# Designs tried in a protein design chat: miniprotein binders against a7ua95r516to809. Part 45

Target 1, 294 residues: a7ua95r516to809
Amino acid sequence: ASLSLLSISDLVPDLQFIFFWMSNAIEILYFIQQKSPAYMQTIELMDDKAGSKESLLSATISANEEAMTILEEVIMYTFQQCVYYITKTLYVVLPGLLDCNPFGTEPSSEQCRRAAGVCVCAVCVMPEAVRRVVSVFQTTSDLLQQYQVHSEIQSQMFAYLFFFTNVSLFNQLIDKGPARGWFQRSRVLQIQASVKILLDWAKGAGHNHLAQKFFAKFCSTVTILASPPQQLSQMSWKALCAEHPSLKPVQLHRILTQYQLMAELGPLPIWQPSSEDEAYIYRTVDLLESFENH

## First folded at step 16 (miniprotein)

Design dm8
Fold by OpenDDE base, look of step 17:
Structure dm8 (fold): chain B 294 residues (1-294), chain A 80 residues (1-80)
Amino acid sequence: as target 1 above (294 residues)
Amino acid sequence: SMTYEVTIRTDNPEYLELIAFALRMLAKAMNLKVEEVRREGDTLRIRISGTPEQVEYFEEWVELWLEKKGIDATVEVREV
């Protein structure tokens, strides 16, 4: 109940605090890394009064490493907290993406309406369900930029968020798709269009490579399901495996089986798994993606 | 080793917690013993124990860090 009310906007103050400390911890760490070698060299050049120099240097190296370890722990902790809060908001808004009809007329975003009345910006023309997802990512991007977080950490954060999003959407589609009618061609085309909007945003935000990499599985699934029966029925199991390498054999088999049922196609020998894959198609444990394997 | 008191004064008191954290980390990285950190209003005081040369480097690091952060602050060092 309480999770359904959590918006990314409500978390912004908390996230700002965390991003502030994360960014500054990174900067302090970098500062120490840049200054320490010269400092150590100064110790090395000191007059060796009674063999104390080597012990002082060793103690200083140890202290330096300890300081860096503490900073790394702060960075890791703050990073994890950011990811935790952001993924919590994603968890709430992602299901709406699968039910979204992007071809409908939806009102402009509240932010743009307040500023300009009728806004036709890329975000305002987005379906509400897509806009909510994009808003989480955009807020994250804005905060990372506001606090000038190191580009590597930014990339790691978006990698994880895209991973999480892909796993969530994929698992929901595979598990609930048949029952929700998401495997129907018309619905699949809606999902495909919604995902394309998200990918276009990611491209515009400079995360095209990461988005393509981490959404590959979900995109492959949607691509297969969006394929006309006449086209897909001509593709062999091997061809589909080669075209969609992100899908495990058990996943591809599940998708094709559900497609077959939905399209009222008889058994298609051409979709029969190879002898090599036959053992793997029954590994139901590998059907859904895990959040832990990242 | 001697004990020194480093006093930071800033017109940006919102950064005093950050400054305190940074000073602790810098001191630790330099193998300076931090004896005490106190905040008194808009002033931060840190007591450190080390050699005069270490403390001189510490002062330099603190000033450079503050400059890099764009925090307007004064740094004063005294032996105590």
Scores: ipSAE 0.838, ipTM 0.968, lowest interface PAE 0.4, mean pLDDT 92
Fold by ESMFold2, look of step 16:
Structure dm8 (fold): chain B 294 residues (1-294), chain A 80 residues (1-80)
Amino acid sequence: as target 1 above (294 residues)
Amino acid sequence: SMTYEVTIRTDNPEYLELIAFALRMLAKAMNLKVEEVRREGDTLRIRISGTPEQVEYFEEWVELWLEKKGIDATVEVREV
């Protein structure tokens, strides 16, 4: 019933059905694409005593294109359905990353903190909130492998899942960060450690390029908030923009100003936007990211 | 053109819905008219209209596609 109760395990049978049809539609499309040129050539080489060969060829090309269009529509629909169900489970589990303490009472938590707030060893167990997110990604990867989905489609699916993850985490951090205390540096270091574990999964799974590309906005935000506020206060607006090109001016300015207030460095913004950016820091419609991928 | 009946018999009847879909798409891609499709237990029958040359090529595509998918099936074509 409620999507807040869905786990990825509950959706596996439905996803198996959708992946079955998606993967087979892709394979049929590929088969037709590979076989059609030779078939068309047999029509082109026909004896054309009545001059009707061109009409037959044209009709066959049109029918061939119609078949491929139907298959493309099935592929698009099934891809969208997979993404829809998978992202609904992601939406439920992602906020836990922001409340997670990877340094908690787990047996290896103290040793993980010695790695500069980032767990990189196999001895340090994955925090439960991170494990829930990884489970969604791993289950998706396993299903794509089970159904031998074309590698381009696999990449597109993880591109969207990482895009969705970034948007969800970034929007939650910006929207709820002040009220939830997530801008406090100790909390940010915990978030940074949790995200590092997730990024390590993506690297080991062969998706490092996609993760680096699509997590850039959230990772930039966490990097800023993990920096000592006194160190940031010595950097110019121009330098900060150059270091964090994935952040829009309104986003960067909001993060810096909220972090300054939380660190008690004063009520007035330290960082003066360039004259070029001054108009853009007030565009509140650009503060939160859209989940729409156009 | 002539009407042919293509009969697919398989030990994997769970794939018959997929086979029916694939055959419709392959026939469409060749500009063959599908007259009917019916399932009788582990047997799928599809009636198509086309030239003998087109149907021979269709049979080849079906056999190759079934082999690629690893579906153990027999393909029989007869004029009706």
Scores: ipSAE 0.769, ipTM 0.950, lowest interface PAE 0.5, mean pLDDT 84
Fold by OpenDDE base, fold request of step 18:
Structure dm8 (fold): chain B 294 residues (1-294), chain A 80 residues (1-80)
Amino acid sequence: as target 1 above (294 residues)
Amino acid sequence: SMTYEVTIRTDNPEYLELIAFALRMLAKAMNLKVEEVRREGDTLRIRISGTPEQVEYFEEWVELWLEKKGIDATVEVREV
């Protein structure tokens, strides 16, 4: 099936299978962890008459560790598979977020399945492009809850998904933004509004801290680009670095350079990088975020 | 070590694969040798080798795990 046709809904059966095994592997792991100490103690209390108690204990410890390792591998594998499928779906829908006009009157084509009429729920009032992204996250949340996946694993999954989303959106904005007009103030304000809807959803879903942390680079970029020229032109390089610590010098320099070109401000001495940062602004390898750094 | 056959019957055959996996992991964690795992319709049979005491603990672990999972199943153990 073409990647473009894969909705999160189409992946739900596969994801359900994976989440089922992931959740149960976690439960089995914890069960063994809970029961094994008492079992080991029973071996330790056995009479030496039937052979080396130490050898039996050692063999049992080793077998226990091997079982735990197998379960951990199953958990890790299933986690990776979930992330793979979910991020694949995100990759398809995320570009729509950058092109989304949340101020437009385009009626939500998909009526909320829960209402016989026009649903005014927070999801139904979202722009379609935002709703598609939120639907991926909501489906993930629903599946994690359905299978009662351990909270730590849930947090790790959302951390990665938010990381992936930030990297994807940031890289697209930096790389394609100038050519697509996403650096235009009106477009930036649309992007900012769309991201706010996503962040509000994340807050409502209990992932506010993770969302704020992992979306920091993209949000900083959008904030700078959304700033009025009169305000931004008064901010020094050092002040901007301090206000947006998530941005590397090369990234900030790129954003400011593109902003300058778009706003026709000409060269601004106040945005001149510090002598310390001057060597870093030319590190084009650090311009785009890597998916591997998580 | 003696060989035992553990038979699990359940009205929830959709969980038989999970039960088989769980039992394998439990047996391994207890240093029990799994000789064979067979599915016969809605029944799972596992042959394990160990001491009588180990198998008693294994039966207990299986029952407790099934209970925690909310799976209605019967566990029968016999020496073979």
Scores: ipSAE 0.831, ipTM 0.966, lowest interface PAE 0.4, mean pLDDT 91
Fold by ESMFold2, last read:
Structure dm8 (fold): chain B 294 residues (1-294), chain A 80 residues (1-80)
Amino acid sequence: as target 1 above (294 residues)
Amino acid sequence: SMTYEVTIRTDNPEYLELIAFALRMLAKAMNLKVEEVRREGDTLRIRISGTPEQVEYFEEWVELWLEKKGIDATVEVREV
């Protein structure tokens, strides 16, 4: 498969191979952990006939630890390979979430949403871009279950995939949003609806706690941008920081700056950063998130 | 230490690579030296060095692991 044209369905055979070895390495590790204490005890309890019992026990403990280390390395390597393949697919499909229209192309979809006064999924359609992202997550979930991967490893994998998704969407929005028109109100509402579909999938799949934790920065960003001007203009800098603790001062400042431009608002005194935060609102090194931050 | 040959014959030869890996890890975890691993069709042969008592425990671990995994296989151990 070409790295520039990856889809999750093209990767399933490779992922099946990697999950097979990862799940079996986990099983063998647990087997050794389960059986080793009793085996070591048989050595400990033997008669010291030739004065070699302590040497044999020490060598066996060392060899046992080496075997478990090898298995842990196989598990880590196979986990990293799974993540590598899956995130390459996510990298290709995630930007489409920022450009899609979950309300359809009909004016009635927009007016129905506005008439209800709420942007709820009852009037939303799953766009192809959202479906592609969900397909990656669903295929991953199905493979993890097929190979009976331990639930702790499944949680670690989805924690990383949600982290990757959050970083990718946040960085794209902050970096390219002005040029792409992604801060326009109608676009923000479309993005919010698309994210809700993704969060609903995560909840239905049993990953709500991980999604809430790892999508927090992007969700906070979209929530602020989607807020009506009358509501947001009444919230102080301190109140916004308290409601959105995942956002760094430079990030919140940038989001509010884009909001002011989009809503044609002048500077608002209540959005002045606290004295503690004033030192940080210009730290551009902190604006974008690292894919290596855990 | 004496050298033993463990012969695994299975109705599921697609599992032979997994079986070879598992046996290497089990042997190492018990402080048994793996001298050689060979695959001959549907048969796996592994040569290990250890005491007779260690090799008896190894055979028990192998049988238990194969049963737990659901792999139909015969395990034969002989001194070489």
Scores: ipSAE 0.762, ipTM 0.948, lowest interface PAE 0.5, mean pLDDT 86

Design dy4
Fold by OpenDDE base, last read:
Structure dy4 (fold): chain B 294 residues (1-294), chain A 80 residues (1-80)
Amino acid sequence: as target 1 above (294 residues)
Amino acid sequence: SMTYYVVIRTDNPEDLERIAERLRELAREMGLRVEEVIREGDYLYVIITGTPEQVERFRREVEEWLKSQGIDARVVVFEV
């Protein structure tokens, strides 16, 4: 009940606080790392007349090491908190992406009507379900930029968010797909189009490489499911494995089995797993992706 | 050549079969490859392979034909 009401906009004040501390901790850490050698050299050049140079040097080293350790902990903690809050908002909006028909929606002029100008931005033209997902990523990007978070941390954040999104969408499709009709030809086309809009946004936002890497499994699944029966039925197990290396044998086998059922295809000998893969197709524990393996 | 989805929606689903036949004919005349035609409810999904220019011409011809037939239908083209 409470999760359904949580929008990314409602979390912005809390996220701002976390991003502020994360950014400051990073900046201070880099400052210490860059200036510490110069400070040590300055202490080494001081005359011993006014006190133990060695004691001051030792105290400074110890203080810097302790400060860096604390700062690293703050950075890690704040990063984890940001990911936690943002992924909660993604969890709420991602199911809508699988149910989205991007071909039927009149441009929902309603939200853009409040601002006097017809915003022709890519986000305003998006289907509402896609727009909600993009809004989470865009808000994250805006906050990272606003607080001038180091580029490496930004990349790690997006890598994790794309990973989470891929795992969530893949698992939902595999688990709930048959019951929801997401394996139907028309539904697969809708899903593929919706994901393409998201990927195009990611490309435009400068995250193309990360998106391609971390969405590979979900994209491969959708690509197979979107393939016309006459084309897919001509592809061997080995060819499909080679074309979709992100899929485990058990995952590919499940996808093909569900496709076969949906398309009312008879048994296809060419989809038979290799002798090497035959033992792996029964490992149902490997069917769904884990959120912990990142 | 790229893959495109030509999606047609109509309030008169009884017309979708006639629309599908005409789309196949037009595609053949234009040298477009039709990979699949899917009918579901009020929607017709046509998977085609072609150039952007060919597909845009195809879209225009379809819209003109629909208008000439008095069929109220929306045509959306999506690049995959």
Scores: ipSAE 0.733, ipTM 0.930, lowest interface PAE 0.6, mean pLDDT 90
Fold by OpenDDE base, last read:
Structure dy4 (fold): chain B 294 residues (1-294), chain A 80 residues (1-80)
Amino acid sequence: as target 1 above (294 residues)
Amino acid sequence: SMTYYVVIRTDNPEDLERIAERLRELAREMGLRVEEVIREGDYLYVIITGTPEQVERFRREVEEWLKSQGIDARVVVFEV
């Protein structure tokens, strides 16, 4: 099937299988870790009949270590597979978020799947492009809860998915933004509103801290671009660096350069990089975010 | 005070300038700060700063004015 047709709903059966094994492996691993010391102590307290105690203890230790190693491998593998499938789905729907007009009259004609009637819940009033992204995250959350996956693994999953989303959106905006007109004032406001809807969902879902942390670069970029020219033109390079510490100097410089071009502002001396940052603004290799830094 | 987007859409883009003028006037009367007004296509984007109560009052006054003028326009208020 072409990646373009892949929906999160199509992956649910496969994801369910993976989440089942992941959850079970975690539970078994925890059980072994909790019971192993007591079991070893029980063997140690047994009467040493003809040297069988040491051999039994050694065999039990070895078996437990092997089992734990296998379980850790299963957990790691299943986690990676979940991330792989979910990120593929995100990859398909994320570009739509940048083209979304959340202020448009496109009827959110989609009935809330949870309501027998017209639902006015936050998800039902979402623009279609935002709803598609939220649906991926919500489905992931629902599956993690359904299979009672350990809270730490849930947090790691969402951390990675938000990281991936931030990198994807940031890179697309920086790379394609000029050509797509995403730096236009109205378009930036639309993007900011769309992202705010997503972040509000994440807050309501209990992921506020993770969302704020991992969306910082993209949010900072959009915040700068959404700033009125009269306000942004009064902010120095140093002030912008301090307010947006998630942005590298090369990234901030690119954003400000594109803003300047779009807003038809002449060269602004106040946005000139500091002497300390001047060498870094030419590091074009650091312009786009890497998926490997997580 | 928080930042809000007041977004107006109409099928009659010729009305957008008149709407923009009225919104600026109304905002001034209400003591709201207008940060920016952006017109693009059939849309008017007004960036304002104020309290939730001020902005809600502003929204109502705008809608009432539009109705009084016979202007068919949708008003959306969005908190950033």
Scores: ipSAE 0.735, ipTM 0.930, lowest interface PAE 0.6, mean pLDDT 90
Fold by ESMFold2, last read:
Parts: C-alpha cells; sequence; structure tokens
Structure dy4 (fold): chain B 294 residues (1-294), chain A 80 residues (1-80)
C-alpha cells in the first residue's frame, strides 16, 4: 500500500538549500579565477619594504589555492548530493514507464477531444507515468534556472540524470522483461510511445543533445523491439550493430532472442552474429549495465 | 514517409477482427503500407507507413467507416 513517500516536491526545500550553496560556491570560484591575476599584478607594482612583497605574494598564492580547493570540494559535494536525491526519486518513478499504456487514458479536456477527432502528433494528456518522470526533470531544470547555476554544471547534471535513466530502464527491461511480459508486441509499442513522449519533452526543453547521447542504449533497445517483423528480419546482424553502436553483442543477442520468441518467428535463429562478435554473445557479465559507467 | 501507430480500443472486442480487415483494405486502397497488425484484449494496433496527408485521410475514412458500422471505438493516431 505505502510504496514510496519520496516525491520530488517533498525534496524541493532540501534541493533549494543545496543548489543555493552550489551556485554561490561556483560564483566565488569564478571571481577568484577572474580577479586574482589583477591583484597579483598590483602586488608586483608595490615597492618592496623589507621583503614584504615576496611574503605577500606567497601568502596570496597559498590563500587562493586553499580557497579554490575548498570551493571545488563544496561544488563537488553539493553536486553529488543533488544527484543523489534526484536519482532516488527517479528510481521510484522510472519503472512505471515500462508498465504504462499511453493509449488507455481518456482525454481530459474538451478542446483535446474536439480539435483532432484523433490525436495524430501525441496523446492529448501526457500519461501519468511519463508525467512523473518529466516532473523530476522539470523541477530539476527549474531549480537550476532559479539559482542561476552555471551552464556547464547544468549540462553535467542532466548528462548524469539521462545516464541514470538509461541504465535503470535498460537493466529493468532486460532483467525483468520476460517475467513481466514487457517483450510482448503490444507492450513494446506502448513503451515506444511512452519513450517518444518523454524524448519529445526533452527536445522541447533544450535537452535533445544530452538525451540522444546518454539515453541511447535504452532507446536503441526499444527501437529494435518496436520494429515490425518484416523490416527487422531483413536486417543483418552487422547492419543492426552499425545502426545501434551503443548495444554490446550480448545485449543485442538477448534483445533479438526475445524479439524472435515474442513475434513467433520460429525457433531457428534469424540473426547470425559476425565471427568477431560470436565470442561475446554469451558473455553474461556484460548483459546488465553498471551505474558506475558514468 | 513516416511510421504511425493507429490504435483502436473498443468495449466490444469481437469487432476487432472485422475492424482489422477493413483497415487493411482501406490502407491498400490508399497506398499505405501496413507493417504489422496486433490484437490484444480490447485493443487493435495497426502500424502503417505513409505521408502525413495519407494518414490524415486514412484516419477520416476509418472514423467514417466505424460510424457507418455502428461501432463505438476510440481511435488514436500516434506518429513515431
Amino acid sequence: as target 1 above (294 residues)
Amino acid sequence: SMTYYVVIRTDNPEDLERIAERLRELAREMGLRVEEVIREGDYLYVIITGTPEQVERFRREVEEWLKSQGIDARVVVFEV
């Protein structure tokens, strides 16, 4: 009954505190880096009184080094804490994407019911499972903007969030998919639609490049699984590897095995691995991804 | 040319076979490729490839046919 009390909205006060200090530390570090050369130059222009110029220069260098070290540690720590809290909420909501039926919801607005006769570009209401994931990403984006966090740090944070999302979804699909029925033809189409809706959000939010780069393995998996049997059976193993370089041979083999079973294409393998890949298709240590792969 | 999921849900799943046959016929008449047809429970999934203009005409023809047959169904056309 009480599955999880952890939602992103419950974490916002803690995240606000952490983002505030991270942003301040970044700004102070920038100030030291940009203004320190000018101060060093003024020291060089001083008349030396009993060797004070050399002592002041040494003390200034030491103070700057200490300050920059402390600030870098604060930035690293606060970044890690933000990621920790955010990924805890992602971990809770991400499995819902695999169980979601985006086609099973009633339109929630009169305008949506009437405007299309049919919703050609997207479902009229974002599925709740997708909305929960988007809420985590959107809240993160809003906080980063609110505290004016440097764009490089924002990019690193979303790179990690998409990487975490990729690993979590891929591992759950591969590990639990057979037992949960997620490789059934209708389920794969539903998953593809949910992923498409999420990726469309990411594109509209300015994260397209990062999502494409760091979400690639799961997206490739779903793209292969959603391919119609006539189309997929015409593609060679080599062609699939070329189109989906993010997939390791053992992963591609596993995906195609499940595909062939669920599409009822018979027991004889359709896709024959290349000679160089054949040594790796049963390497089960490489089947699941590590969260340490960032 | 783009891929679309035409997803039809009805409370009368006995109609789904007849709907699937009509959608195949209509797609053939309009020059749309039908890549896959999946029936599960109350749902029919028809995967088609065509231009946006072809798919819009297809959607309209499907809705007209469903009305003519008295079939109460929800139709979603989703562009992948």
Scores: ipSAE 0.803, ipTM 0.948, lowest interface PAE 0.7, mean pLDDT 85
Fold by OpenDDE base, look of step 17:
Structure dy4 (fold): chain B 294 residues (1-294), chain A 80 residues (1-80)
Amino acid sequence: as target 1 above (294 residues)
Amino acid sequence: SMTYYVVIRTDNPEDLERIAERLRELAREMGLRVEEVIREGDYLYVIITGTPEQVERFRREVEEWLKSQGIDARVVVFEV
């Protein structure tokens, strides 16, 4: 009940606080790392009056190491907290993406509805369910930029968020898809379109490589399911494995089995797993993705 | 060549069969390959392969035909 009311906008004040400290800690850490060699060199160039130089150098090294350790802990902690809050928000909005019909509704963003006039920006033309997901990512991006967070940390954050999103969407589709009718031809097309809109946003936001990498499994699943029966029925197991290397044999087998049921296709010999993969298609523990493997 | 979804929505689902037939004819005339045609409720999904220019021409011809028939339908073209 309480999670359904959580919007990314509600978390912005808390996230701002965390991002502020994360950014500051990173900046201080880099400052120490850059200045430490110069500082040590300066100490080394000082006149060695009565052995005080070695003691000062040792004390400075120790103080810098301690400071860096503390800063790294702060960065790690703040990063984890940001990811925790953002992923909670994603968890709430992601299911709506699978039920979205991007072809039926004229989208209007709430943000642009408040502006005078008709906004035709990419966000305003997005289906509501897609826009909600994009809003989480966009808010995250805006905060990272606002606080000038180091680019490497930004990349790590988006990598994790895309990973989380892929796992969530993939697991939901595989687990609930049959019961929800998400394997129906029209529904698959709607899902594919919705995902494409999300990926186009990620591309426009400069995250194309990360999105392609971390959404590969979900995209492969949707691509197979969206394939016309006449085309897919001509593809062998080996060909499908080669085209979709992100899918485990058990996952591909499940997808093809569900496709076969929905398309009312008889057993297709060409979709039979190879002798090498036959042992792996029954590993049901590998069917769903784990959130822990990141 | 790229894959496109031509999605048609109408308030008069009885017209969807006629629309589907005309779309197949137009696609054939234009040398477009129709991969699949799916009818569900008030929606017609036509999966086609072609160039951006071919598909844009196709969209225009479909919209003009719908107008000529007095059919109130929305046409959306989506690239996958």
Scores: ipSAE 0.612, ipTM 0.888, lowest interface PAE 0.8, mean pLDDT 89
Fold by ESMFold2, last read:
Structure dy4 (fold): chain B 294 residues (1-294), chain A 80 residues (1-80)
Amino acid sequence: as target 1 above (294 residues)
Amino acid sequence: SMTYYVVIRTDNPEDLERIAERLRELAREMGLRVEEVIREGDYLYVIITGTPEQVERFRREVEEWLKSQGIDARVVVFEV
């Protein structure tokens, strides 16, 4: 087994500690934000018997600002540490989605295997490569709920995890896809199925909105690549841009080029970029995505 | 209408051409559109567009036909 195959379960003790402190810091910050106006109001109602009212109010405002600043820094630091460890695990398991054949798993039902040489199975058991990714997401979700992390922070964390997944898979597909054979017609269908299974999990887990928004670029890429030639060859550049706004012109151009090669299509006039996009299809600096947030 | 992958794997890849021919015929009879047919090794991928009800009937007919022909195959119908 490769040393790069670290499981999320190995990191749970560290993550529990970090989530504990992050959740506590969030609760304290919320408490200060909710109670600070009332305390300030009691100071303002105080009689100014020795001229000390203004000094006390100023000191209280300063102390609150310092406390809130410290708590915000703790929350940001602990959030970043959670993301660091979780994405380290994701980085190890995500490439498997590109090599996965979700249709190659053996039937799990004993009766299905006994059917006189014919077996009709939906993918009832999640393929191993998909399960490894889901395990990271599910463990993260379980920890966030266990430590009662505020829902807004839970959403931000999953937004980043889907963003990371998006960037990682997109960059690997674009960069390594030709050499790894990932643009072959059968492989693209396999990848699409694996992604669909992952997205179905995300929908059932209550993360559909975040996955749709932050996993969009990779999903759009695979959707285009998996489109049958008879359908895709009838879609203009403008229509593809409208259907897939997450893709930059250089990215769409590269995707269509790989599609054309693997589907053995000649040049298609309908895929010519608009005049406004034409200058951008050669911008190699824009081809791969950055792991940096907006 | 929705898109489905009908993926068939068999230990006898010589059967795949006959299976593909039959699936095209069944789809035509049921008014389903066959968008793409890909053969790779022991696998056949048939991409069809139709209603869930049409695809369920298609699945049943494929199962019955495979059994009638004595073809040892695993069939997966995957909704995209």
Scores: ipSAE 0.795, ipTM 0.945, lowest interface PAE 0.7, mean pLDDT 85

